# VHH binders against NH(3)-dependent NAD(+) synthetase (nadE): the designs that were tried, part 24

Target 1, 296 residues: NH(3)-dependent NAD(+) synthetase (nadE), of Coprothermobacter proteolyticus (b5y8q4)
Amino acid sequence: MNTAMEETQRIEQFLRKALVSERKHGYLIGVSGGLDSAVVLKLLVQAVGKENVLGLILPDRDTEKKSTTLARSLLEQEKVPYKVISMTPLLRHLGVYKDMPLFLLPTRGLKESIVRRFYNDYTKKLNKPVFFAQWEEPPTQLPYFYEGIAYYRIKHRVRMATLYYYAEKNDYLLVGCTNLSERLIGFYVKYGDDVCDVAPIAHLYKTEVRQLSEYLSVPEDIRNRPPSPDLIPGITDEYSLGINYETLDQILAGLEEGKTAEDLKQLFPADIVELVINQVKFTQKLEGKPYMLKRA
Below, E stands for the ipSAE of ESMFold2; O stands for the ipSAE of OpenDDE; V2 stands for 0.75 times the mean of E and O plus 0.25 times the DockQ between their complexes.

## First folded at step 10 (VHH; framework vhh_sonelokimab_d1)

Design n3 (from m8 with E106R; at its last look DockQ between E and O 0.94; V2 from the best seeds 0.00; counts 0 for: pae E 2.6 > 2)
Fold by ESMFold2, look of step 10:
Structure n3 (fold): chain B 296 residues (1-296), chain A 124 residues (1-124)
Amino acid sequence: as target 1 above (296 residues)
Amino acid sequence: DVQLVESGGGLVQPGGSLRLSCAASGFTFSEYAVGWFRQAPGKEREFIGAISYSGDSTYYAVSEKGRFTISRDNSKNTLYLQMNSLRPEDTAVYYCAAQEGWYDLRDSSEYRYWGQGTLVTVSS
């Protein structure tokens, strides 16, 4: 990454050029109360002006109240118009909340504790953290395993559909907030948070996004939060990954520089290095389109 | 039970002042932007202005700018409208309304909760 100043200027130019190229008047952004969307919001306001940005806050029943509070506060600070649209009625109608009966647990602390217990059990039985195991068929039946996968993925897809509706209604481009760390290991939901028209931080590791957030004066309350999609109680990015972003990004940057697995195992635990390398390789094979026959 | 209750309406001489209040209950007032609207008999509802959830941003209809001031006290769950230099054409029922965002403030359909109104009559 260039200096924060140089990188900011580069991204701002990219954002302005995308509007001209696509003949659009502004950007629609989902604002989560997390770091990545806060950085992107700041960049948008600097690049195209607050009057050409529309924010959406899309909570559901399991969204931490602090996430909505922080998102609202940031949008007011930046003087960006926004809507708050609860996804809860739609998710309830689809039966999503019945498949994961967290409503039977009276406190958020208890919900988080129970969810973490299931994740720990999954990790033991699958011999890897849940994020990495989600594409495997379990060797024994794991309660709520597939229900849990569907539970968090549908929320991203409902969010995506809502975001595009408002982008189209306003003749705006949808900006995405996925970073390079997430892209390289597939830490996104197919047809969910990976779908956008413009992805201004997709070339930056998570730790580089954090660096940029300081330069852009993103509020400390946002910068100090553990990264989380805020979809399942108790589950942060790093809990699901079993790896912190500092370690993950150092391994990924090493691979970008051409370091071998053996080089990296001298610096990091061998099992973590192999897990990350195998995931990067797996993600490179993924296609974002249906299997199709070629025209004869 | 969600309620917005306007008060402070009444009879005022032309050129006078009046302060309306809107008391909120049954929802988290401090998370909502709040707006004032009015409706004279036989007329369409008219947007007056709005104030953001924190009170840090206000937006007024162009024609009413300078005469009316919107404020809020989140510790009392109360919204205020100070009206000065009143004219007979200000005679209307005044409503407060709340929305969770800060969007399309003039569009009454964006507001989820509505008060029942308070009558303001500006007449000799």
Scores: ipSAE 0.477, ipTM 0.817, lowest interface PAE 2.6, mean pLDDT 89
Fold by OpenDDE, look of step 10:
Structure n3 (fold): chain B 296 residues (1-296), chain A 124 residues (1-124)
Amino acid sequence: as target 1 above (296 residues)
Amino acid sequence: DVQLVESGGGLVQPGGSLRLSCAASGFTFSEYAVGWFRQAPGKEREFIGAISYSGDSTYYAVSEKGRFTISRDNSKNTLYLQMNSLRPEDTAVYYCAAQEGWYDLRDSSEYRYWGQGTLVTVSS
């Protein structure tokens, strides 16, 4: 990565150019209270001005209150107009909450505890972190396994639809907040949070985004918060991945540099290296287009 | 139950001042932007101004800027409207409203909660 300053300038120029090229009036961004959206928001404001940015906060029943608070605070600080739209009614209407009856649990703490217990059980039975296992058929029937997958995916997808509605309504470009780490291993929901017009940090590893966040003076309470999609109570990114972003990014960067699996296994646990490599290969193969026939 | 209750309205002479209050209950007031609208007899509802959830930002209609001041006390769940240099044309029912965001502040449809209003009459 370039210096934080140079990269910031590069991204800002990119954002300005995209807006002109697409002949749009501004940018729409979903703000989650997380680091990635915070960085992107800062970059947007610097690039095109607060008057040309619209933020949406799209919480649902499972969204941590702190996330919404941080999102609101950030938007307020940046003086960016924003709308808060609960996704709960829509998800409820679809029956999503009935399929995973977390509502039967009286406290968030209990919800988190139970969810983590399930995840731990899954990890044990699958012999790999849940994220890496979700693409394969479990060797045994796992309670709520598919329901859980559907549960968090639908949330990203309804958010995506909502974001585009407001983007189009305002003749804005939709920005995505997916980073390179996520992209390379497929740690996003297809046709969900990956869908956007402009992806300003898609070329940066998560650790680089963290560096950029410091330079951009993202609030410390956002920077120090564990990365989380905030879709299922108790599940952070690193919990889902079974590894931290530092390790992941080092492996990914090593691969980018041409290091072999064997080289990387000298530096990192062999099982983790294999998981990441296999996931990257899988992601490259299956992501992007639907299964289609080639023209004869 | 969500409630917004306006108070402080009444009869005032031209050039006079009046301070309206809006007491909120039944929702997390400190998380909402709140604003003031008014509706005169036979006229459409018009936006006066709004204040962000933190109180750090305010926005006023151009016509009211300088005469009216909006403030809030989150510890009291109360919104205020200080009106100075009142004119007969300021005669209206004044409403407080709340929205969770900071979006299209002039659009009444963006506000989720509304008070019942308080009547302000400016007359000699």
Scores: ipSAE 0.879, ipTM 0.949, lowest interface PAE 0.5, mean pLDDT 94
ESMFold2 (binder alone), look of step 10: mean pLDDT 84; pTM 0.848

Design n5 (from m8 with S57T; at its last look DockQ between E and O 0.94; V2 from the best seeds 0.00; counts 0 for: pae E 3.2 > 2)
Fold by ESMFold2, look of step 10:
Structure n5 (fold): chain B 296 residues (1-296), chain A 124 residues (1-124)
Amino acid sequence: as target 1 above (296 residues)
Amino acid sequence: DVQLVESGGGLVQPGGSLRLSCAASGFTFSEYAVGWFRQAPGKEREFIGAISYSGDTTYYAVSEKGRFTISRDNSKNTLYLQMNSLRPEDTAVYYCAAQEGWYDLEDSSEYRYWGQGTLVTVSS
């Protein structure tokens, strides 16, 4: 990555050019209370001005209260107009909360403990972290495995639909907050958080986004939070991945530089290197379009 | 069980002052932006101004700048409207309203909760 100053200037120019190219006057952003959306929000305000940015906070029943508090505080500090729209009624209507009966557990702490227990059990039975295993058919039927996948993914899709509604209602571009680390290993939900009009940090590893956050003076409360989509109690990015971003990004950067699997296995656990390499290759093969017949 | 209750209305002579209060209950007041509207007899409801959830940001209708001041006390779940230099055209029912965000502040449809109103009469 360039220096933080050079990179922010480059991203800001990119954001201004996109508005001109698409003949739009502003950006819509989902603000989660997490690092990536905070960085993107700061970049948007610097690039196009606070009056040309609209924030959405989209909590649901399982959203940690601190996430909403941090998102609201950041938007207030940046003087950006925003709406808070609960996803809970839509998700309840779809029956999502009945598939994962967390309502039977009296405290968030207990919900987190039980959810983590299921994740640990899945990891043991599948011999890999849950993120990497989600596309496999398990050798033994695991309770709540597919329900959990659906539970997680539908929340991203409901958020995406809501974000686009407000972007189009305001004639704004939807900005996405996916970073390079997530893109390379497919740590996003198809037709969910991967869908946007403009993706200003998609070229930056998570650790590089963290460096920008320091330069942009993102509040420490946000910068020091473990990364999480905050959709299921107790589940962070690194819990799902079974690897921290420092290690993940070093492996990804090594691959970008042309290092071989053998080179990387000298520096990192062999199983992790293999999981990451295989996942990158799998993600590269994902189609950008539906499977279609060619015109005869 | 959400309530917004305005008080402090009454009869005032032209040039006088009034302080209206809006007491909130049944929701987390400190998470809502709150605003004031008024409706004169035979006229449509009009926006006066709003204050953000923290109290750090205020926004006023251009026509009312300088005479009205909005403030809030989150420890008391109360919104205030200080009205100075009152004129007969300020005669109206005054309403407080709350929204969760900070968006399209003059549009009454963006406000989720409404009070029943308090009458202010400025006699000529």
Scores: ipSAE 0.410, ipTM 0.781, lowest interface PAE 3.2, mean pLDDT 89
Fold by OpenDDE, look of step 10:
Structure n5 (fold): chain B 296 residues (1-296), chain A 124 residues (1-124)
Amino acid sequence: as target 1 above (296 residues)
Amino acid sequence: DVQLVESGGGLVQPGGSLRLSCAASGFTFSEYAVGWFRQAPGKEREFIGAISYSGDTTYYAVSEKGRFTISRDNSKNTLYLQMNSLRPEDTAVYYCAAQEGWYDLEDSSEYRYWGQGTLVTVSS
């Protein structure tokens, strides 16, 4: 990666060029209170000015209050206009909350604890982190396994739809906040948070995004939070992955550099290396396209 | 139940000052931007100004800059409008409104909650 300064300039230029090319005048961004959206917001403001950016905070019932608070604070700090739109009514209407009756639990702490218990059980039974196992049939019936998957995926998808509605309503481009680490292993929801017109940090590893966040003076409260999609109580990215981003990015970077599986297994646990490599291959195979026939 | 209740309205002479208050209840006031609108008889509702959830940012209609000051006290769930140098044309019902975001502040339709209004009459 370039220096943070150079990369920032590069991304800003990219963002400006995209507007010109697409004949748009502004950007719409979903702001979650997380690091990636914070970095992208900062870049947008620097690139095109606060007047040409619209932020949306799209919480639902399971969204941590702190996330919304941080998102709002950041948007205000940047003097970017924003709307808060609850996704709860729509999700409720779809029956999403009934499929995972977390509402029966009185406190967030309890919700988190129960969810983690399930995840731990899944991990044990699947002999791999839940994220990597979600594309395979479990060897045994796991309670709420598919419901859980559907639960968090639908949230991303309804948010995506909402974001595009407001982007189009304002004749703006929708910016995505997915990073390279997530893209390479498929740690996004297909037709959800991956869908955008412009992806300004899609080429950067999570660790590089962290570097940029420091350079861009993203608030420490945001920078110090564990990465989380904030869709299911108690589940962070690293919890789902069973690996931290530092290790993941090193493996991914090694692969990019042409290191073999054997080379990487000298540096990292063999099971993790294999897991990541297989996931990358899987992701490449299905990236952005439905299963379809080729022309004869 | 969500409630916004304006107070402080009344009769004032031209050149006088008046401070309006808006007391909020039934929702998390500190998470909402709040603003003031007014409607004179036979006229459309017009935006006066708004203040962000934290109180750190304010926005005023161009026509009202300098005479009106908006502030808030989140500990008291109260919005204020200080009006100075009042004119007969300021005669209107004044409304407080709340918006969860910070968007299109002059558009009344963007505000979710509204008060019932308080009448301000400026007359000699």
Scores: ipSAE 0.876, ipTM 0.948, lowest interface PAE 0.5, mean pLDDT 94
ESMFold2 (binder alone), look of step 10: mean pLDDT 85; pTM 0.856

Design n6 (from m8 with Y111F; at its last fold request DockQ between E and O 0.96; V2 from the best seeds 0.00; counts 0 for: pae E 2.6 > 2)
Fold by ESMFold2, look of step 10:
Structure n6 (fold): chain B 296 residues (1-296), chain A 124 residues (1-124)
Amino acid sequence: as target 1 above (296 residues)
Amino acid sequence: DVQLVESGGGLVQPGGSLRLSCAASGFTFSEYAVGWFRQAPGKEREFIGAISYSGDSTYYAVSEKGRFTISRDNSKNTLYLQMNSLRPEDTAVYYCAAQEGWYDLEDSSEFRYWGQGTLVTVSS
């Protein structure tokens, strides 16, 4: 990555050029109270002005109040207009909350504890962290495994649909907040948080996004939060991955530099290196479009 | 039971001052932006101004130049409107309203909760 100042200037010009090229009036952004959307929000304001940005806060029943509070506070600080739209009524109508009956548990702490117990049990039975196993058929029946996958993925898709509705209603481009670390290992939901018109940090590792956040003066209480989509109680990015981003990004950067698996195993635990390398290879085979027959 | 209740209306002479209050209950007042509208007899509802959830930002109709001041006290769940230098054309029913956000503040349809109004009459 260039210096934070140089990289910020590059991204700002990219954002300005995209508006001109697409003949749009501004940007719509989902603001989660997390690091990536905070960085992108700061970049948008600096690039195109606060009056040409619209923020959307999209909580659901399982969203921590802190996430909404931080998102609202940041939008207020940046003086960006915003709306808060609860996803809960739609998700309830679809029956999503009945598939994962967390509402039966009286406290958030108990919900988190039970969810983490299931994740730990899955990890033991699958012999790898849940994120890496989610596309595999488990060797034994795991209670709520597929229900849990559907549970969090549908929330991303409902958010995506809502974001595009408001973007089109305002004749704005939808900006996405996916970073390079997420792209390389497939840590996103297909047709969910991976879909956008403009992706200004998609070339940056998570740790580089953290560096930009310091330069951009993102509030410390956002910068120091564990990364999380905040869709399932107790589940952060690093909990689901079983790997912290510093280690993940060093392995990914090593691969970009041409280091071999053996080179990396001299620096990091062999099992972690294998998980990351295999996931990168798997993700490279994924396509963002349907399988189609060629015209005969 | 969501409720916004205005008070402090009444009869006042031209040039006088009046302070309106709006007491909120049944929702988390400190998460909402709140504002004031008014409606004179035979006229359309008119936006006066709004204050953000934290109180840090205020926005007034272009025609307002410091005659009216909006404030809030989140510890008391109360919104205020201080009106000075009142004129007969300020005679109206005054409403408080709340929205979850900070967007399109002059559009009354963006406000989710409304009070029943309090009458202010400016006449000698």
Scores: ipSAE 0.526, ipTM 0.836, lowest interface PAE 2.1, mean pLDDT 89
Fold by OpenDDE, fold request of step 13:
Structure n6 (fold): chain B 296 residues (1-296), chain A 124 residues (1-124)
Amino acid sequence: as target 1 above (296 residues)
Amino acid sequence: DVQLVESGGGLVQPGGSLRLSCAASGFTFSEYAVGWFRQAPGKEREFIGAISYSGDSTYYAVSEKGRFTISRDNSKNTLYLQMNSLRPEDTAVYYCAAQEGWYDLEDSSEFRYWGQGTLVTVSS
């Protein structure tokens, strides 16, 4: 990666050029309270000015209050106009919450505990972290396994739809906050949070985004939080992945540099290397969807 | 139940001052931007000003800048409107409103919760 300063300038220019190319005047961004959206927001404000940015906070029932608070604080700090739109009514209408009856639990702590229990059970039975296993049929029936997958995926998809509605309503471009680490291993919801007009940090590893966040003076309370999709109580990114982003990014970077699996297994646990490599291959296939016929 | 209750309205002479209060209940007041609107007889509702959830930001209508001051006390779930140098044309029902975001503040439709209003009459 370039220096933080150089990369910032590069991204800002990229953002400005995109607006000119599309003949639009502003950007819409979903702000989650997480690091990636914070970095992107900072870049947007620097690139095009706060007057040309609109933020949306899209919480649902399972969203941690702290996330919303941080998102709000950040938006206010940047003097960016924003709306808060609950996704709960829509998700409720779809029956999503009934499919995973977490509402039966009276406290968030209990919800988190139960969810973690299930994840741990899945991990044991699948012999791999849940994220890597979700693409395969489980060897045994796992309670709420598919419901859980549908549960968190729909949340990203309804948010995506909402984001585009407001982007189009304002004649803005929608920015995405997916980073390179997530993109390479498919740690996003297809037709969800991957869908955008402009992805300003899609070329940066998570660890590089962290470096950039420091340079951009992202609030420490955001930078110090464990990465989390905030879709299911108690589940962080690294919990789902079974590895930290530092390790993941090193493996991914090694692959990018042309290192072999054997080379990487000298530096990292063999099972992790295999998981990541297989996942990258799988993700490449995933990006090829939808399946379509060619003209005869 | 969500409630916004305005108080402090009444009769005041031209040049006088009045402080309105809006007491909020039934929702997390500290997470909402809140503002004041007014509606005079036979006129449309007009925006006066708003204050952010934290109180760090305020926004006023151009026409009201300087005479009116908006403040809030989150510990008391209360919004205030200090009105100085009142004029007969300030006669209206004054409403407090709440918005969870900070967006298009002059558009009343962007506010989710509303009070019932308090009447302010400026007359000799």
Scores: ipSAE 0.892, ipTM 0.953, lowest interface PAE 0.4, mean pLDDT 95
ESMFold2 (binder alone), look of step 10: mean pLDDT 84; pTM 0.852
OpenDDE, look of step 10: ipSAE 0.879; ipTM 0.949
ESMFold2, fold request of step 13: ipSAE 0.515, 0.512, 0.389; ipTM 0.833, 0.832, 0.778
ESMFold2 (binder alone), fold request of step 13: mean pLDDT 85, 85, 85; pTM 0.857, 0.857, 0.856
OpenDDE, fold request of step 13: ipSAE 0.887, 0.892; ipTM 0.951, 0.953

Design n7 (from m8 with E100Q; at its last look DockQ between E and O 0.71; V2 from the best seeds 0.00; counts 0 for: pae O 6.8 > 2)
Fold by OpenDDE, look of step 10:
Structure n7 (fold): chain B 296 residues (1-296), chain A 124 residues (1-124)
Amino acid sequence: as target 1 above (296 residues)
Amino acid sequence: DVQLVESGGGLVQPGGSLRLSCAASGFTFSEYAVGWFRQAPGKEREFIGAISYSGDSTYYAVSEKGRFTISRDNSKNTLYLQMNSLRPEDTAVYYCAAQQGWYDLEDSSEYRYWGQGTLVTVSS
């Protein structure tokens, strides 16, 4: 990666050029209170000006209050126009909350604890982190396993639809906040948070995004938070992955550099290396296209 | 019932100062951005300024920068407008308004709740 300064400039130019090329005048961004959206927001403001950016905060029932607060604070600090639109009514209408009756639990702490218990049980039974296991049939029936998957995926998809509605309504480009680490292993929801017109940080590893966040003076409260999609109480990215982004990015970077599995197994646990490599291969195979026949 | 009630209006001499208040009830005031508008007789309603839900951010119309200050007290569910160096052209009915977001603050249609207004007359 370039220096933070150089990369920032590069991304800004990219963002400006995209508007010109697409004959648009602004960007729409979903702001979650997380690091990636914060970095992208900062880049947008620097690139095209706050007056040409519209932010949306799209919380639902399970969204942590702190996330919304941080998102608001950031948008206000940047003086970017924004709307807060609850996704709860739509999700409720779809019956999503009935499939996972977390509402029966009185406190967030309890919700988090119960969810983590389930995840731990899944991990034990599947002998791999839940994220990697979701692509395969479990060896045994796991309560709420598929319901859980459907639960968080639908949230991303309804948010995506909402974001595009407002983007189109304002004749704006939708910016995506997915990073390279997420893309390479498929740590996104297909036809959800991966869908955008412009992806300004899609080429950067999570650790590089962190570097940029410091350079861009993203608030510490945002930078110090564990990365989380904030869709299911108690579940962070690293919890789902079973490894931290530092390790993941090193493995991914090694692969990019041409290191073999054997080389990487000298540096990292063999099971993790294999897990990541297999996931990358899997992701590459299905990336961006439905399963379809080739032309005869 | 949602209610915004402006107060503090009255007659003031040119060069004088006036502080308006807007008392909110019937909704979670601290979750809304709030702003001030004014309408003079025979003129369109015009935006004065707005303040974010937390009070950390303010935005003013270009024409009003420097003379007017907007603040809020969420513990009292109250919005304030400090007006200094008042001019005859400031004569208008002043309205407080509330919106959920921080979007297109100058557009009155973006505001969900409105007060009944308070009259400010600047005259010698």
Scores: ipSAE 0.015, ipTM 0.341, lowest interface PAE 6.8, mean pLDDT 90
Fold by ESMFold2, look of step 10:
Structure n7 (fold): chain B 296 residues (1-296), chain A 124 residues (1-124)
Amino acid sequence: as target 1 above (296 residues)
Amino acid sequence: DVQLVESGGGLVQPGGSLRLSCAASGFTFSEYAVGWFRQAPGKEREFIGAISYSGDSTYYAVSEKGRFTISRDNSKNTLYLQMNSLRPEDTAVYYCAAQQGWYDLEDSSEYRYWGQGTLVTVSS
């Protein structure tokens, strides 16, 4: 990565050029209270001005209150107009909350504890962290396994639909917040948070996004939070991955530099290296469109 | 359930001052931006100003020219409107209102909760 200053300038020019190229007047951004959206918000304000950015905060029943508080605080600090739109009624109508009956548990702490017990059980029975295991058919029936996958993924898709509705209503481009680490291992939801018009940090590892956040003066309360999709109580990125981002990014950067699996196994646990390498290869095969027959 | 209750209205002479209060209950007041509107007899509802959820930002209609000051006390769930140098044209029913965001502040349709209003009459 360039210096933070040089990289910021490069991204800002990219964002300005995209508006001109698409003949649009501004950007719509979902602000989660997490690091990546905070960095992108700061870049947008610097690139195109606060009046040309509209923020959406899209909480649901399971969203940690701190996430909404931090998102609101940041948007007000940056003086960006924003709306708060609860996803809870739509998710309830679809029956999402009935498939995962967390409402029967009286406290968030208990919800988090029970969810983590299910995740730990899945990890044990599948011999890999839940993120990597989601693509496998379990050898034994796992309670709530597919319901949990649907629960997690539908929330991203409902948010995506809402984001695009407001982007189109305002004739704005939708900016995405996916980073390179997430792209390389497929840590996004198909037709969910992977869908956008412009992706200004897609070329940066998570650890590089952290470096930019310091330069951009993202509040420490946001910078110091464990990364989390904040969709299921108690589940952070690193809990789902079973790997911290520092380790993940070092493996990914090593692969980019041409290091072999054996080189990386000298530095990191062999099972982790193999999980990451296999996931990168799997993700490279993913298609962004339906399988189609070629015209004869 | 949810309530916004204005108080402090009444009769005041031209040139006088009046402080309106709006007491909130039944929702988390500290998460909402809040504002003041007024409606004079026979006229459309008019935006006066708004204050952000934290109180750090305020926005006023240009027509008020600094005669009115909006403040809030989140510990008391109360919004205030200080009105100075009152004129007969300020005679209206004054409403407080709340929205979850900070968006299109002059558009009354963006405000989710409304009070019932308090009458302010400016007359000799």
Scores: ipSAE 0.277, ipTM 0.717, lowest interface PAE 4.5, mean pLDDT 89
ESMFold2 (binder alone), look of step 10: mean pLDDT 85; pTM 0.855

